VHH binders against 8-oxo-dGDP phosphatase NUDT18 (nudt18). Designs and how they scored, part 18

Target 1, 325 residues: 8-oxo-dGDP phosphatase NUDT18 (nudt18), of Danio rerio (Zebrafish) (Brachydanio rerio) (q568q0)
Amino acid sequence: MDSQSSILEENLEKILRGEGLEFDSVAEQVDPVTLRKNVCYIVGAVIFNSKEEVLMVQEAKRECYGRWYLPAGRMEECESILEALQREVREEAGIDCQPITLLLVQEQGPRWVRFIFLAEETGGSLKTTAEADDESLQAHWWDRKSPLPLRAHDILSLIDAGLKYRRNPWFPVTQPVDFPCHVVCQRLFLTFISSRADADDRLWLLMSNNNTSHHPRLPIVVSFRTYISKAVSKLIEDCMPSSYISVHIRGILGVQHNGRIPGKTDGICFNTLVLLENTEEGAEIGSPPSLETDCYRWQEVTNQGLKAKIIERIKDGSVLPFQSL
Below, E stands for the ipSAE of ESMFold2; O stands for the ipSAE of OpenDDE; V2 stands for 0.75 times the mean of E and O plus 0.25 times the DockQ between their complexes.

## First folded at step 9 (VHH; framework vhh_8k46_1)

Design u0 (from t18S with K65E; at its last look DockQ between E and O 0.72; V2 from the best seeds 0.00; counts 0 for: pae E 5.4 > 2)
Fold by OpenDDE, look of step 9:
Structure u0 (fold): chain B 325 residues (1-325), chain A 128 residues (1-128)
Amino acid sequence: as target 1 above (325 residues)
Amino acid sequence: AVQLQASGGGFVQPGGSLRLSCAASGRTFSSYAMGWFRQAPGKEREFVSAISWSGGSTYYADSVEGRFTISRDNSKNTVYLQMNSLRAEDTATYYCAAGSLPDYLSEYWDELTSYDYWGQGTQVTVSS
């Protein structure tokens, strides 16, 4: 096995496990993002007790005074995503928590991202009205049946997602990993499956042709001005303009974030699983779409075990959900 | 892209009033939450007020609560900021902004990043 192929396979395995890779290549062309200046990150927690009650907090803000919501808030400088979550839950609910997994990532463009976690209580005590402050008035366990004046109903789907995951996890535990990133970007695990009538499926990955690196790398797309989903589409359009390709963003395999150096490492790298489908009638099913640029190349995954694993992930949809608002 | 044009700024004495207007281009004005921000010299841009797409919900910075009123007329593609009881500390360049963040996330409308489009600033000077 060519040393290069081995490295690639190892990297792919890491990504599939939700681990991170070093981010080296994009820093030179795009200005770093700065938290609370040109990016905003929100964390939210879905926490259940043994009775399947949901931890709710009563809002202290004037605009939604007295209404109830999940513990949620803004990330602050120099904290990790997990630290932010724990802090917010503590501040708003008085509860110490341990994140179990990312449950959902939501975006409104590259400038606003919300991380929803499934978490569990590890300690603390419910915030009481006597402890009311600017963060919250109080916290309660909600049975999800009793009337509660909610700030917004969007949390209902989040709660449901949490319940579903607890009952039947449909993707591996996914937690942010500590890797510095300067920008909000996506490392694309971009796949194409070619099916042959009498043969095993062939799996292709789109790789970046970097003149500076002798090793195949997964493409990284930076979307400073567009939705994460649009960035992928644009890449495909640029690389395969003549092809009838449907782009399916399946979800997130991993989240890389450091946040330790304000204005330098406030970025996020999403390892994103993407499936390309040829929608052209009569298209040759045996090969990936033709590229019209030398910036990228198709790499066939020949390792049978790895191939099977990737295809399974694609088919099962066993990835962290990503939602554009 | 939505273009925003703010107007109505000027000089006013303390205790006086001004009304800012921001006109938006395009047909999608009603799909955006609208916000006002201000920036004084040497200071960071700060949130002043925001209004939901329907006008049903309004938000104010603590510093302007009770003095300023945000409103909008979707038929005119315009958002307004009525500023009463103006103070010297209200002196700033005021910016209109449009955002597509959903109403259920309105708690974040005080963030710069919640807005996608920005207008040119209009100067408000409160001085005796």
Scores: ipSAE 0.760, ipTM 0.879, lowest interface PAE 0.7, mean pLDDT 93
Fold by ESMFold2, look of step 9:
Structure u0 (fold): chain B 325 residues (1-325), chain A 128 residues (1-128)
Amino acid sequence: as target 1 above (325 residues)
Amino acid sequence: AVQLQASGGGFVQPGGSLRLSCAASGRTFSSYAMGWFRQAPGKEREFVSAISWSGGSTYYADSVEGRFTISRDNSKNTVYLQMNSLRAEDTATYYCAAGSLPDYLSEYWDELTSYDYWGQGTQVTVSS
């Protein structure tokens, strides 16, 4: 094994653990995104007490005054995702919190992204009506059974996801990491598995041919006007247009954001797990789909421990979900 | 996709009134929330007003509330902005926009990022 193979394998392990990788550039000519100009990021929290009651806030905003919702709000300039979460929960509910894991990333293209967290109370006290302000009127623990006038019912599935994760986590703890990014993009952990009845599975990863790096890199796709999840399909159409394949976005292995320099580091990088499957009838292939560009190459994963880890994540679907609204 | 054409701008005296129109073409106008934004020279584009797809909910920036009225006629695929009691500070290019952000996220209709389609704009000048 040489130094390039060791670096690649270490980087793949970091991404699988949700640790991310530093981000420096993309192949496309793109301008950085800017918070409140081209992107809007929202954080929301699912927090339970020991009785499995969920933290709710009563809205102060005119259009939904007096109705109840999860603590949620806009990320502000110079904040990390975690800082935004902790600030919003404190402002709206009076509660200090520590994130446990992301539960779901919702998106409406690169312009609007909502991060839903499972979090735990670490201090503070519930906001009372005497403390009502522009952020919220009060906060309460809701037993999820008593009637409560909700601002919207979209949060019910989010609360259920939080309960499910608490009882039986279906993916490893995934928290955002503090790495700057200037665009909304995905780093693709894009896989192909060749299966034979009489042999071990072979695992292939799509790698970027980037002359400016002295180690192999995973592909990056930038989101402009389309839903973030659709950017993967665009790459597939560009480099594998003649292949009979289906694209299965398994979910997110990690989220990277920093936010420290407005207009420079307001982007988000999602590390996305993708499985390609051959849809050609009657075919079994021992090699991945043909590439119709030299921008990418297939790399077989021959390290047995690493291969087993990756295949397990793919087969189990043990990843943070994406949801396009 | 939807294509938007804003019109009705012009010169007006302080205290006067003006009615902007935004005609939409293409598919599914009635499925979009509509917004008006404005941009003065050397300034950032700012929110003015928004209206839900049904017309049942309207929103206004603080600086225009009580003076401006947004409305829509889905049978004509048109959004209107009635601008009364105009001031010099209202001088700007006015843009209409269309977005599909769900109603439960309507608190974000003041964000430029909530809108996918934009008109070319129409100039409003308030001067003596």
Scores: ipSAE 0.120, ipTM 0.587, lowest interface PAE 5.4, mean pLDDT 85
ESMFold2 (binder alone), look of step 9: mean pLDDT 80; pTM 0.814

Design u1 (from u0 with R27F S30D S31D; at its last look DockQ between E and O 0.57; V2 from the best seeds 0.00; counts 0 for: pae E 3.9 > 2)
Fold by OpenDDE, look of step 9:
Structure u1 (fold): chain B 325 residues (1-325), chain A 128 residues (1-128)
Amino acid sequence: as target 1 above (325 residues)
Amino acid sequence: AVQLQASGGGFVQPGGSLRLSCAASGFTFDDYAMGWFRQAPGKEREFVSAISWSGGSTYYADSVEGRFTISRDNSKNTVYLQMNSLRAEDTATYYCAAGSLPDYLSEYWDELTSYDYWGQGTQVTVSS
């Protein structure tokens, strides 16, 4: 096995496991993002007790005074995503928590991203009205049945997602990993499956063909000016303008973030699984769509085990959900 | 092209009033929350007020609460900021902004990043 192929396979395995890769320089000179200046990150927690009650906090803010919501808040400088979550839950609810997994990533931006976690209580005590402050008035466990004046009903779907995951995890535990990134971007695990009538499916990955790199790398797209979800579409349009291709963002395989150096490492790299499908009627496409640029190339995955894993992930949808607002 | 054109700024004495207007074009106005921000010399741009797409919900910075009133007329694609009891510290360039962040996330309408489009600033000077 060519040393290069081995490295690639190893990297792909890492990504599939939710691990991170070192961030390589993006082709485009994009200024680093700065938290609270040109990017905002929000964390939220879905936490259940043994009775399947959900941890709720009563809002102290004037605009939603007295209404209830999940523990959630803004990330601050120099903290990790996990630290931010734990901090917010403590501040708003008085509860110490351990994140179990990312449950949902929401974006509007890419200047606004919210990370929803499933977490568990590890200690602390429920915040009481006597402890009311600017963060919250109080916290309690909600049985999800009793009337509660909610700030917003969007939390209901989040709670449901948490319950569903607890009952039947449909994707691997996914935690942010500590890798510095200066921009909000996506490392694309961009796949194409070619079906042969009498043969095993062939799996193709789109790779960056950068002359500066000695080994094939997964494409990285910067989403600074567009929705994260649209960045992929743009890449495809640029690379395959003549092809009838449907772009399916399946979800997130991993989240890389450091956040330790304000204005330098405030970025996020999403390892994103994408499936391309040919929409042309009757096209038995034995090969991936033709590229009209030399910036990218198709790489066939020949490792049977790896191929099987990737295809399974695609088919099962066993990835962290990503939602554009 | 998206345009936000703010007007109504000027000079006023302390205790006086001004009404700012921002006319929007190039996007579906009633799908967006509208906000006002201000920036004084040497200071960062700060949140002043925001209003939901329907006008049903309004938000104010603590510093302007009770003095300023935000409103909108969707038929005219315009958002307004009535500023009463103006103070010297209200002196700033005021910016109108449009954001598509959903109403259930209105908690974050005080963030710059919650807004997609920005207008040109209008100067407000409060001085005796």
Scores: ipSAE 0.714, ipTM 0.858, lowest interface PAE 0.8, mean pLDDT 93
Fold by ESMFold2, look of step 9:
Structure u1 (fold): chain B 325 residues (1-325), chain A 128 residues (1-128)
Amino acid sequence: as target 1 above (325 residues)
Amino acid sequence: AVQLQASGGGFVQPGGSLRLSCAASGFTFDDYAMGWFRQAPGKEREFVSAISWSGGSTYYADSVEGRFTISRDNSKNTVYLQMNSLRAEDTATYYCAAGSLPDYLSEYWDELTSYDYWGQGTQVTVSS
């Protein structure tokens, strides 16, 4: 399986670089998700000027009238994530922008996902009160110190993440890639590290045993009717039910979305880094958990360069953060 | 075991009134926003009205503003929709829904995706 091993290693490298993979395979028969019917995506922007002041918009909606927030809004039909970001910033703040990187992906239940970007101004002019409309009243650069009535304080940690990334990036630039997806799902970089005091660490990946294909593939878990985080737990319960396993979603290696065909390409594939730890006291730490199904198998990563890259991402937490609410 | 049971629908003449009720069980009612949606034959389900968990904020679609009133009684785990000045265009199946809405989603009370639980619906027919 030397040609299969080379293909797997190439695919793993692509995912680690954030390039994504086409031809996702879904193990379950599920209907496509539909934007604004059973899934909704929010984009938000953290944009700084040269003084490290952050772009803020004054809300026009009656429920939060006059309060301030980051430029943010919901994705519309036929948009990519980046198109939605640029449209929202332009509509609410009058500013043209380009993305630098995703800073955070958040989920709220099975139906809401929010994408927060660090971005930079490339044109346009701040919206003034003379230009107030239903989208916003105005936009300003905020020095992050002066009193400002905020719509919600959740944005303070988002702004801090943007400042941290500008000063010292802790994960590679991560931007959505243009691959269609019909469901909300995760392609799992599901890892176990066997550690022995007298030897180098060994790295194991969970692989799918698809009888239709003889080459190894990473598992795909659909989260159509469940939280993204709970879909991972369900897979662990199904294939490792007798093990005491702690599941650590380390973060996201990449985001795949297209959005061009409503009701057919409204889904998202997250390439997700997961670490399993055995929590059973006295359990053998040197081997991965036993699998109670033939649907999956453990594959050791023997390529030393690739192993080192993956272990570094795990240990340093050098991945796009993911939050589940 | 979450249940939302809507009732109070029926036939009414144009200009008439109906009061819909939705009884909830299987969750902590006081922690949820409640909404009413409707769906006419051949059309998409659309927002009608919503009320915050405390009852302090109410929201209405433009088409029903001034004619419909949403309210809730947390002691009875029930949300109500008082519908006045009914029109033929109000004919639809009316669904109640319950959703947990954190602050950063609070402006999306009119979205189907804001609601976790749905009732079976009650028919409202406005005709002579």
Scores: ipSAE 0.180, ipTM 0.585, lowest interface PAE 3.9, mean pLDDT 86
ESMFold2 (binder alone), look of step 9: mean pLDDT 81; pTM 0.811

Design u2 (from u0 with W53G; at its last look DockQ between E and O 0.02; V2 from the best seeds 0.00; counts 0 for: pae E 13.4 > 2, placed apart)
Fold by OpenDDE, look of step 9:
Order: sequence, then C-alpha cells, then structure tokens
Structure u2 (fold): chain B 325 residues (1-325), chain A 128 residues (1-128)
Amino acid sequence: as target 1 above (325 residues)
Amino acid sequence: AVQLQASGGGFVQPGGSLRLSCAASGRTFSSYAMGWFRQAPGKEREFVSAISGSGGSTYYADSVEGRFTISRDNSKNTVYLQMNSLRAEDTATYYCAAGSLPDYLSEYWDELTSYDYWGQGTQVTVSS
C-alpha cells in the first residue's frame, strides 16, 4: 500500500470515529472569526433524571420572565464547547453535568450555531428561588406532562430527540474535539457510490488536488456568508456544473473546536458526511461525475473494510444531525 | 439581499424626542426580525431594541426600557424607533438591522450576529 494511501485511510478512519484532524490552512484568505463579534455559539442541554424527568430552568429575563426552558446560553471567550455547557447548566440550574453526546447542531449560518447536548447529572443541587439571579429564577425536573409555561416549544423536539437517543442511540457518541480552527468551515467527507448490477458497490471520495499538499486531503469549504449547507452545494456546482447531481448532507461526523485564543481559534470545523447522487436519466452508474476543475479529484476507496464502514454510515444515517434554521 | 435605509436622526435637547425610521427593501419584510443598534464614538455597537416579524414581541435594552418604543408597519416595510426622554448618553449613530433568527430564539436578538442585513447609520445627538 502506497504510504499515501495508508495515511489517507487512517485519516478517514479518524474522521469516522469522530476524531479530529489538524486544520490545514484554507487556501482562501479568510479572516478569523471572533466570538461575540462575528460569530455566536450557543450551548443547550437535555438532561434526564432516573424518572425521565427533564431538567428545566425558569427564565429571569424580562422578556420571558417566569417561563421555562432548557438550560442554555452563550459561549464565552476562552472556553470550550463542553466547558460552556457545564457552566451554563451550573449557572442556570445549579446542577453539575457530564455531556454524553452532541444531540443536534443547529445553524443560521455560519454566524450563529447552537450545540444541543444530551447530558447527565453528576452533582449539584437544583437552583431554588432563594438563589435566583440574572441567570435564572429556579430549576426543576419536569415530568413532561404537567403544565409548564414554556418560553418556547422548540425544546419539545429536542427533549424527544434526547429520549429517543437514550433508548436507542442511532449514531455514535459525538463530542467536540480540541482542534484549533480560525474559521467556521466544513471538512467534507464527500462520497459517491457507484452501483454495478453484478458487482460490489464502488465508493468514491472527492479529494482536494492541491499540489501543495503531499497527501490527499478532504476538501474544506469556508463560507462566512452562507449557510453551511449551501457551501457544499456551491462547491459541487463549481466542480460539476454540467452534471445533474443531488447533494445530500447526511450529517456531522465530528466537531472540532478549541476556543482558547480569542479571535484566533474561535472557529469550528465540522466534519460533514455528504452523499452525491447522479440524477441524470441514463447516466453511467459506474463512475463518479466528471469534474470540470483540476482542484479536485475522485479517489476510489479500495479498502473493503473502510468502504463497508462508510457505506453503512451513509445508509444508516448514523451521524449527528445538522439543522439549518 | 435586503437593503435598509434609516432616517430620522438629528439634534435634540435632553428630555426631547426623536423618531427613527428604517425602510426595508424586498417583499419578505415580515419574515425578518428588526433591530436597532447604536454606536457611540469609541464604544462598541450595542443593542437598543428589536421587534419580531409579526410585531407581536418587542425587546429593549435596559438602558432604554420605558423611554424607547419599537414598532413596525409591515405594509410599509418600515420599522420605527420612538425615542422619548432622550439623554446625553443616547448620543450615537443608530443602525437598523434585519435578521432571520426564529422568534423562539429571540433572546439572542441582542447579538450583532443575529442580524444579516444592516442599514446605514443615522446620527442622534442629544445636547443642551
């Protein structure tokens, strides 16, 4: 096996496991993002007790005073996503928690991202009205049946997702990993499956063909002005303008974030699994769509084990959900 | 893209009143939350007020609560900021902004990043 192929396979395996890769400088001169200036990150927690009650906090803010919501808040400077989550839950609910997994990533891109976690209580005590402050009035466990004046009903689907995951995890545990990134971007695990009537499916990955790197790299797309999902579509349009391609963003394989250096490492890299489908009638199913640029190339995955893993992930949808608002 | 044009700024004495207007281009005005921000010299841009697409929900910075009133007329694609009991500290360039963040996330309408489109500033000067 060519040393290069081995490295690629290893990197792909890492990504599939939810691990991170070092961020390679994006060719595009994009200014770093700065938390609270040109990007905002929100964390939220779905936490259940042994009775399947959900941790709720009562809002202290004037606009939603007395209403109830999940523990959630803004990330602050110099903290990781996990630290932010733990901090917010503690501040608003008085509870110490351990994140189990990312449950959902929401974006209004790319300047606003919310990370919803499934987490578990590890300690602390419920915040009481005597402990009311600007963060919250109190916290309690909600049985999800009793009437509760909610700030918003969007949390119901989040709670449901948490319950479903607990009962039957449909994707691997996914937690942010500590890798510095200066922009909000996506590393694209961009796949094409070619099916042959009498043969095993062939799997193709789109790779960056930049002469500057000694090793094949997964494409990274940076879009500060568009939705994360649109950035993928644009890349495809640019690379395959003549092809009838349907772009399916399956979900997130991993989240890379550091956040330790304000204005320098406030970015996020999403490792995103994407499936391309040729929608052209009569199109040869045996090969990936033709590229009209030399910036990218198709790489066939020949490792049977790796191929099987990737295809399984695609088919099962066993990836972290991503939602554009 | 939504274009925003703010107007109504000027000079006023302390205790006086001004009404700012912001006209938006486009047909989907009601789909946007509208916000007002202000920036004084040497200071960061700060949140003043926001209103939901329907106009049913309004938000104010603590510093302007009770003095300022935000409203909108969707038929005219315009958002307004009625500023009463103006103070010297209200002196700033005021900016209108449009955002598409959903109403259930309105708690974040005080963030700059919640808005996608910005208008040109209109100067408000409160001085005796």
Scores: ipSAE 0.767, ipTM 0.880, lowest interface PAE 0.8, mean pLDDT 93
Fold by ESMFold2, look of step 9:
Structure u2 (fold): chain B 325 residues (1-325), chain A 128 residues (1-128)
Amino acid sequence: as target 1 above (325 residues)
Amino acid sequence: AVQLQASGGGFVQPGGSLRLSCAASGRTFSSYAMGWFRQAPGKEREFVSAISGSGGSTYYADSVEGRFTISRDNSKNTVYLQMNSLRAEDTATYYCAAGSLPDYLSEYWDELTSYDYWGQGTQVTVSS
């Protein structure tokens, strides 16, 4: 059983580092999503030069003609998230770039997801008005002070987040990793912490029971017809319906996507950090909530180094933010 | 949640006009961008037109621009599609839809994925 626990611990460390895990093709029978039919993915870039000026593009689109925004656009068939980012920055601004980290993932349910990156210029030349086309009119570095007619003000907080991350990163570098997925889903790093004044905290993870596998797995919840964040609540309702539990989605540990086969690998797996808290007042609760199904079990994390890493991420909020629109 | 009911379809001659209506119930109507989509037999559903929650911005597919006009009356919780100079290729089932994607993301309103709520279709047939 020691080799099984070692495999689990290595997998947990991979997820904490943002490296992901292979997504099994034996996943539950659910219809694959298809780009541009039932999912739409958007990439956007925050890029600074050495003067901390931010790369901006002047919009050519009818609805926002002449207004300024971050380089951003739709992912296309057969692209990875990173390829989409690099293509959009090149097309709209004339700039080659390399991603540094994701800064934010935004959603309107599983159908619309926007990935905002901090990235750096690696080549190319700013698009000039002589090169204007239907993608954009031009690109400039903006000092963030001079008046500039913005398409929308939502980007101001994104620019600020990029500056903050450059100066003092508050979560580990998190970039999409190349693993195919056929649905929009979350792999849940779902935690419960039992605390006592006289003892160290104990940490529990919810694990999936799988009779066909000797290796414990983190639960996967598929997002369908509702916000991605709400899928966690559905799992809790199904397996812990009698408990007084507060669910805290801390953020994203990693993002998995491949995109190579339209209609088969257009999905995304988010590795999501979740904290459960018992809301019943009074005595301390030394055990995690009772499970009313055999589909899952609680696993205590007894490796002290791993436990400390997980608890730190939870308590410091050191994770990629996830936002519902 | 919001319930949508499209109406006003029918049979018309080429060059004729129809006005479609979509009545909304439930949550506040002014919070939603509203769209019209259509699906011809054997084809996929396609974008026709969209209007912002305030009614200040309108958008049209190239195939209908200049012939169709979208409007809304937030006091009646209703969106309209005035269809003029109808052609045989406008024959389709027309669907209204409501979405919560913010106005500043209106470039995505031509995507099916931007709409959370859909009405039952109303049939428009243009034949001589």
Scores: ipSAE 0.379, ipTM 0.726, lowest interface PAE 3.3, mean pLDDT 86
ESMFold2 (binder alone), look of step 9: mean pLDDT 80; pTM 0.817
ESMFold2, look of step 10: ipSAE 0.000; ipTM 0.101
ESMFold2 (binder alone), look of step 10: mean pLDDT 80; pTM 0.814
OpenDDE, look of step 10: ipSAE 0.758; ipTM 0.876

Design u3 (from u0 with S100Y; at its last look DockQ between E and O 0.67; V2 from the best seeds 0.00; counts 0 for: pae E 12.2 > 2)
Fold by OpenDDE, look of step 9:
Structure u3 (fold): chain B 325 residues (1-325), chain A 128 residues (1-128)
Amino acid sequence: as target 1 above (325 residues)
Amino acid sequence: AVQLQASGGGFVQPGGSLRLSCAASGRTFSSYAMGWFRQAPGKEREFVSAISWSGGSTYYADSVEGRFTISRDNSKNTVYLQMNSLRAEDTATYYCAAGYLPDYLSEYWDELTSYDYWGQGTQVTVSS
C-alpha cells in the first residue's frame, strides 16, 4: 500500500468514527461566516427523566407567551455547540445537562442551522415562575399526554426521535468535534457502489483532484448561497452533467465546529455521507459515472474491511439525520 | 430570486404617520414570511416587524409595539408597515425582507439571517 492510500484509508476511518479532519482550504474565495451576522445556529434539547417525561419550557417572549417548547436557543459568540446547548438548557429550564448525542441537524439554507440533541439531566432544579425572566417563565416535565399549549407541534417528532434513539440507537453517538472552520461547508463522503453479477460489490469514492494536494482528499463544497443539501447536487451536475444520477444524502457522519474566534472560526464542516445511483437504463453497472472534469476522480476502495464498513453504513442508514426545512 | 421593492418613506413630523409598502416579485410571495428592518446611521440593522406567510401571525419589536402594524396582501404580493405615532428615534432606512421561515420558528424572525431576500432601503425621517 502506497503511503497515500494508507493516509486516505486512515482519514476515511476517522470520518466514519465521527472524528474530524483538519479543514482544507477551499478553492473558492469565500468570506468567513460570522455568527449572528450572516449565519445563525440554534441548539435544542430533548431531555427525558426516569419517567420518560420530557423537559419543556414555557416561553416568555411576547410572540409565544405562555406556550411550551423544548429548551432551545441561539448560539452565542465564542461558545461551542455543546456549551451553547448546556447554557440554553440552564437558562431556560434551570437544569444542568449532558449531551448524549446529536439527534438531528436541520437547515434552512446555509444561514440557519439547528442542532437537536438528546441530552440527560445531571443536576439543577426546574425553573419556577418565581424565577421567570426573559429566557423563560418556567420549566416542566411533560408526560406527553396531558394537555399542554405547545408553541409548535414540530417538537413531537423530535421527542419521538429521542425516544426511539434511547430505545434503539440506530446510529453511533455523534458529537460535534472541535475543528476550526471559517465557512459552512460539507466534506463529502460521496460513494458509488457498482454491483456485478456473481462478484463482490465495488465501492468508489469521489475524490478531489487538486494539484496542490499531496494526497487524495475528500471533496469539500461550500454552502454559502444555497441550501446545504443542494450543494451536493450542484457538484454532481457540474461533474457529471451527462449522467443520469440520483443523489442520496444519507446523513451526517460528523460535525466539525470551533466557534472560538468570532468571524474567523464560526463555520461548520459537515462530514456528509452521500450515495450516488445511476438511474440510466442499460448503464454499465460495473463502473462509476464518467466525469467531465479533471477536478475530481473516482477512487476505488480496495480495503475489504473499510469497504464493508462503508457499505454497511450506507445500507443501514446508521448516520445522523439531516433535514432541510 | 425574489426581488423586493420598498416604498413609502419620507419626511414626517413627530406624531405623524407613514405607510411603507414592499412589493415582491415572483409567484411565491405567499410562501415567505415578510419582515421589516431598519438601520439608523451608525447603528446596526434592527428588527422592526414580521408577518407570517398567511398573515396569521405578526411580530413586533418592543420599541414599535402598539405603534406599528404589519400586514400583507398576498394577492398583490405586497407587505405593508403602517407606522403611527412616529418618533425621532424611528428615523432610519427601512428594509423589507423575505424568508422562508415556518411559524414554529417564529422566535427567530427577529434575526437577519432568517431572511434570504432583501429590498432596497426606504428612508424615513421623523423631524420637527
Scores: ipSAE 0.024, ipTM 0.493, lowest interface PAE 3.2, mean pLDDT 90
Fold by ESMFold2, look of step 9:
Structure u3 (fold): chain B 325 residues (1-325), chain A 128 residues (1-128)
Amino acid sequence: as target 1 above (325 residues)
Amino acid sequence: AVQLQASGGGFVQPGGSLRLSCAASGRTFSSYAMGWFRQAPGKEREFVSAISWSGGSTYYADSVEGRFTISRDNSKNTVYLQMNSLRAEDTATYYCAAGYLPDYLSEYWDELTSYDYWGQGTQVTVSS
C-alpha cells in the first residue's frame, strides 16, 4: 500500500489503542485556554483494597463537614492529569496510587471537566484524625454495606463501575497521554456504516481537507463557549444541513493533555468516537450523508482488519463513557 | 445563549437594605446554578453567594453570611440577593453568573471558572 494510506491506517490504529497523536493546529484562530483562569479540571479516584472495600475521605469543608466522598480535587498549574490524581489522593487520604484506567469523563462546557479514575494503592498510610486539616478529616476503607453518611450519592454508580471493570473490563484501558494541546477540543473519529442484507458492512470516516497538510487528518472541533458535545452537532449542521442525521457520541478513545506551560498547554484533546445514522425512512443505506462543503470528505475504510476493529468498538460500545451534565 | 441582566443597585446608608435581581433570558435558566460576585475598585472579583439549580442548596462567603440571602424564582427566570445590614465594606459592583454545576460539587461554586455566563453588573454604594 502507498505511504499516505499506510500513514493514515497507522494513525487510526494509534487512536483506537488510546495512544493519541501529536496535536495539529486548528483551522480557526482560537486563543489558548488557561487553567484556573477559564478552565477547571477535577480528578477523582475509585480505589479498592484486597477486601474490595473502597477508599473514602471524610470532608472537612463547612457545608459537607463530616460527610464522606471519594478522594477528589482540582488540578493545579503545571500538572498532568495523572499527577493531579496522585497528589489529590495523597493529600486527602494519605495513600499513594497508580492509575489503572479512566472510568468516566464528565463535562459542563469547555470550562469544567471531571476525570474519574480506577486506581490501585501502591503505598502510604491512611490519613488519621490526628492528621486532619482543611483538605480532609480522615480516610477509611468502606465495605459498601455499613451505613456511612455520604456527601452525595452520585459516587455509588462510579464505585459500581470500578468493581465491574476490575472483574471484567468492558473497554480497553484508557489513560490520558502526555501530548500538549492549547484548546479544549475533540478529534473526531466520525463514522457512518452502510449496511446491506446481501453484503458486508462498509465503513466511512469523515476526513478533513486541510490545505496545510500533505496527509489525511481527522476533523478537530473546538468548543470555546459551549458544551463540548454540542461542538460535534455544530459541525454536522454546518457540513450536512440538508440531511436527517442523528448523532451518537459513543465515547472517548483517548484523552490528550500536557499542562507543562501555563496558558499554552492547558488544553485537552478528546479523541471521540461518533456514529452518524440517517433518520429519514427509505434513505439509501449505501452512501454516507451528502456533504455541502469542501472542508471535509468521506473516506472508506477498506482495510478489513481495521474496519472490523472499528465496527466492533461502535457496536459493542467498548469505549470510555463521556457525560455532559 | 443565556443573557443576564443585574439590577437593583443604588446608594444606601450603613445598616440599610437592598434587593438585587438578575433576570435571565433563555429556556435553560432552571438548569443553572446561579452565583453573585462583587468587585470593588482596585480589587479582585470575589465570591458572595451561590444557589443550586433547584434552590435547594445555598452557599455564602463568610463576610456576608447571616446578612445576605440568595433565592431564585424559576417561573420568572430570576435570581435575587437580599442584602441586609449593609456596611461600607459591601460597596462594590455586583455581578450575577450562571453555570452548569452538579450539586455535589458545591465546593467549586465560589470559583470564577465555574460560571460560563455573566451579567453586566449593578453598583451598590454604602456610605454615611
Scores: ipSAE 0.000, ipTM 0.220, lowest interface PAE 12.2, mean pLDDT 84
ESMFold2 (binder alone), look of step 9: mean pLDDT 81; pTM 0.821

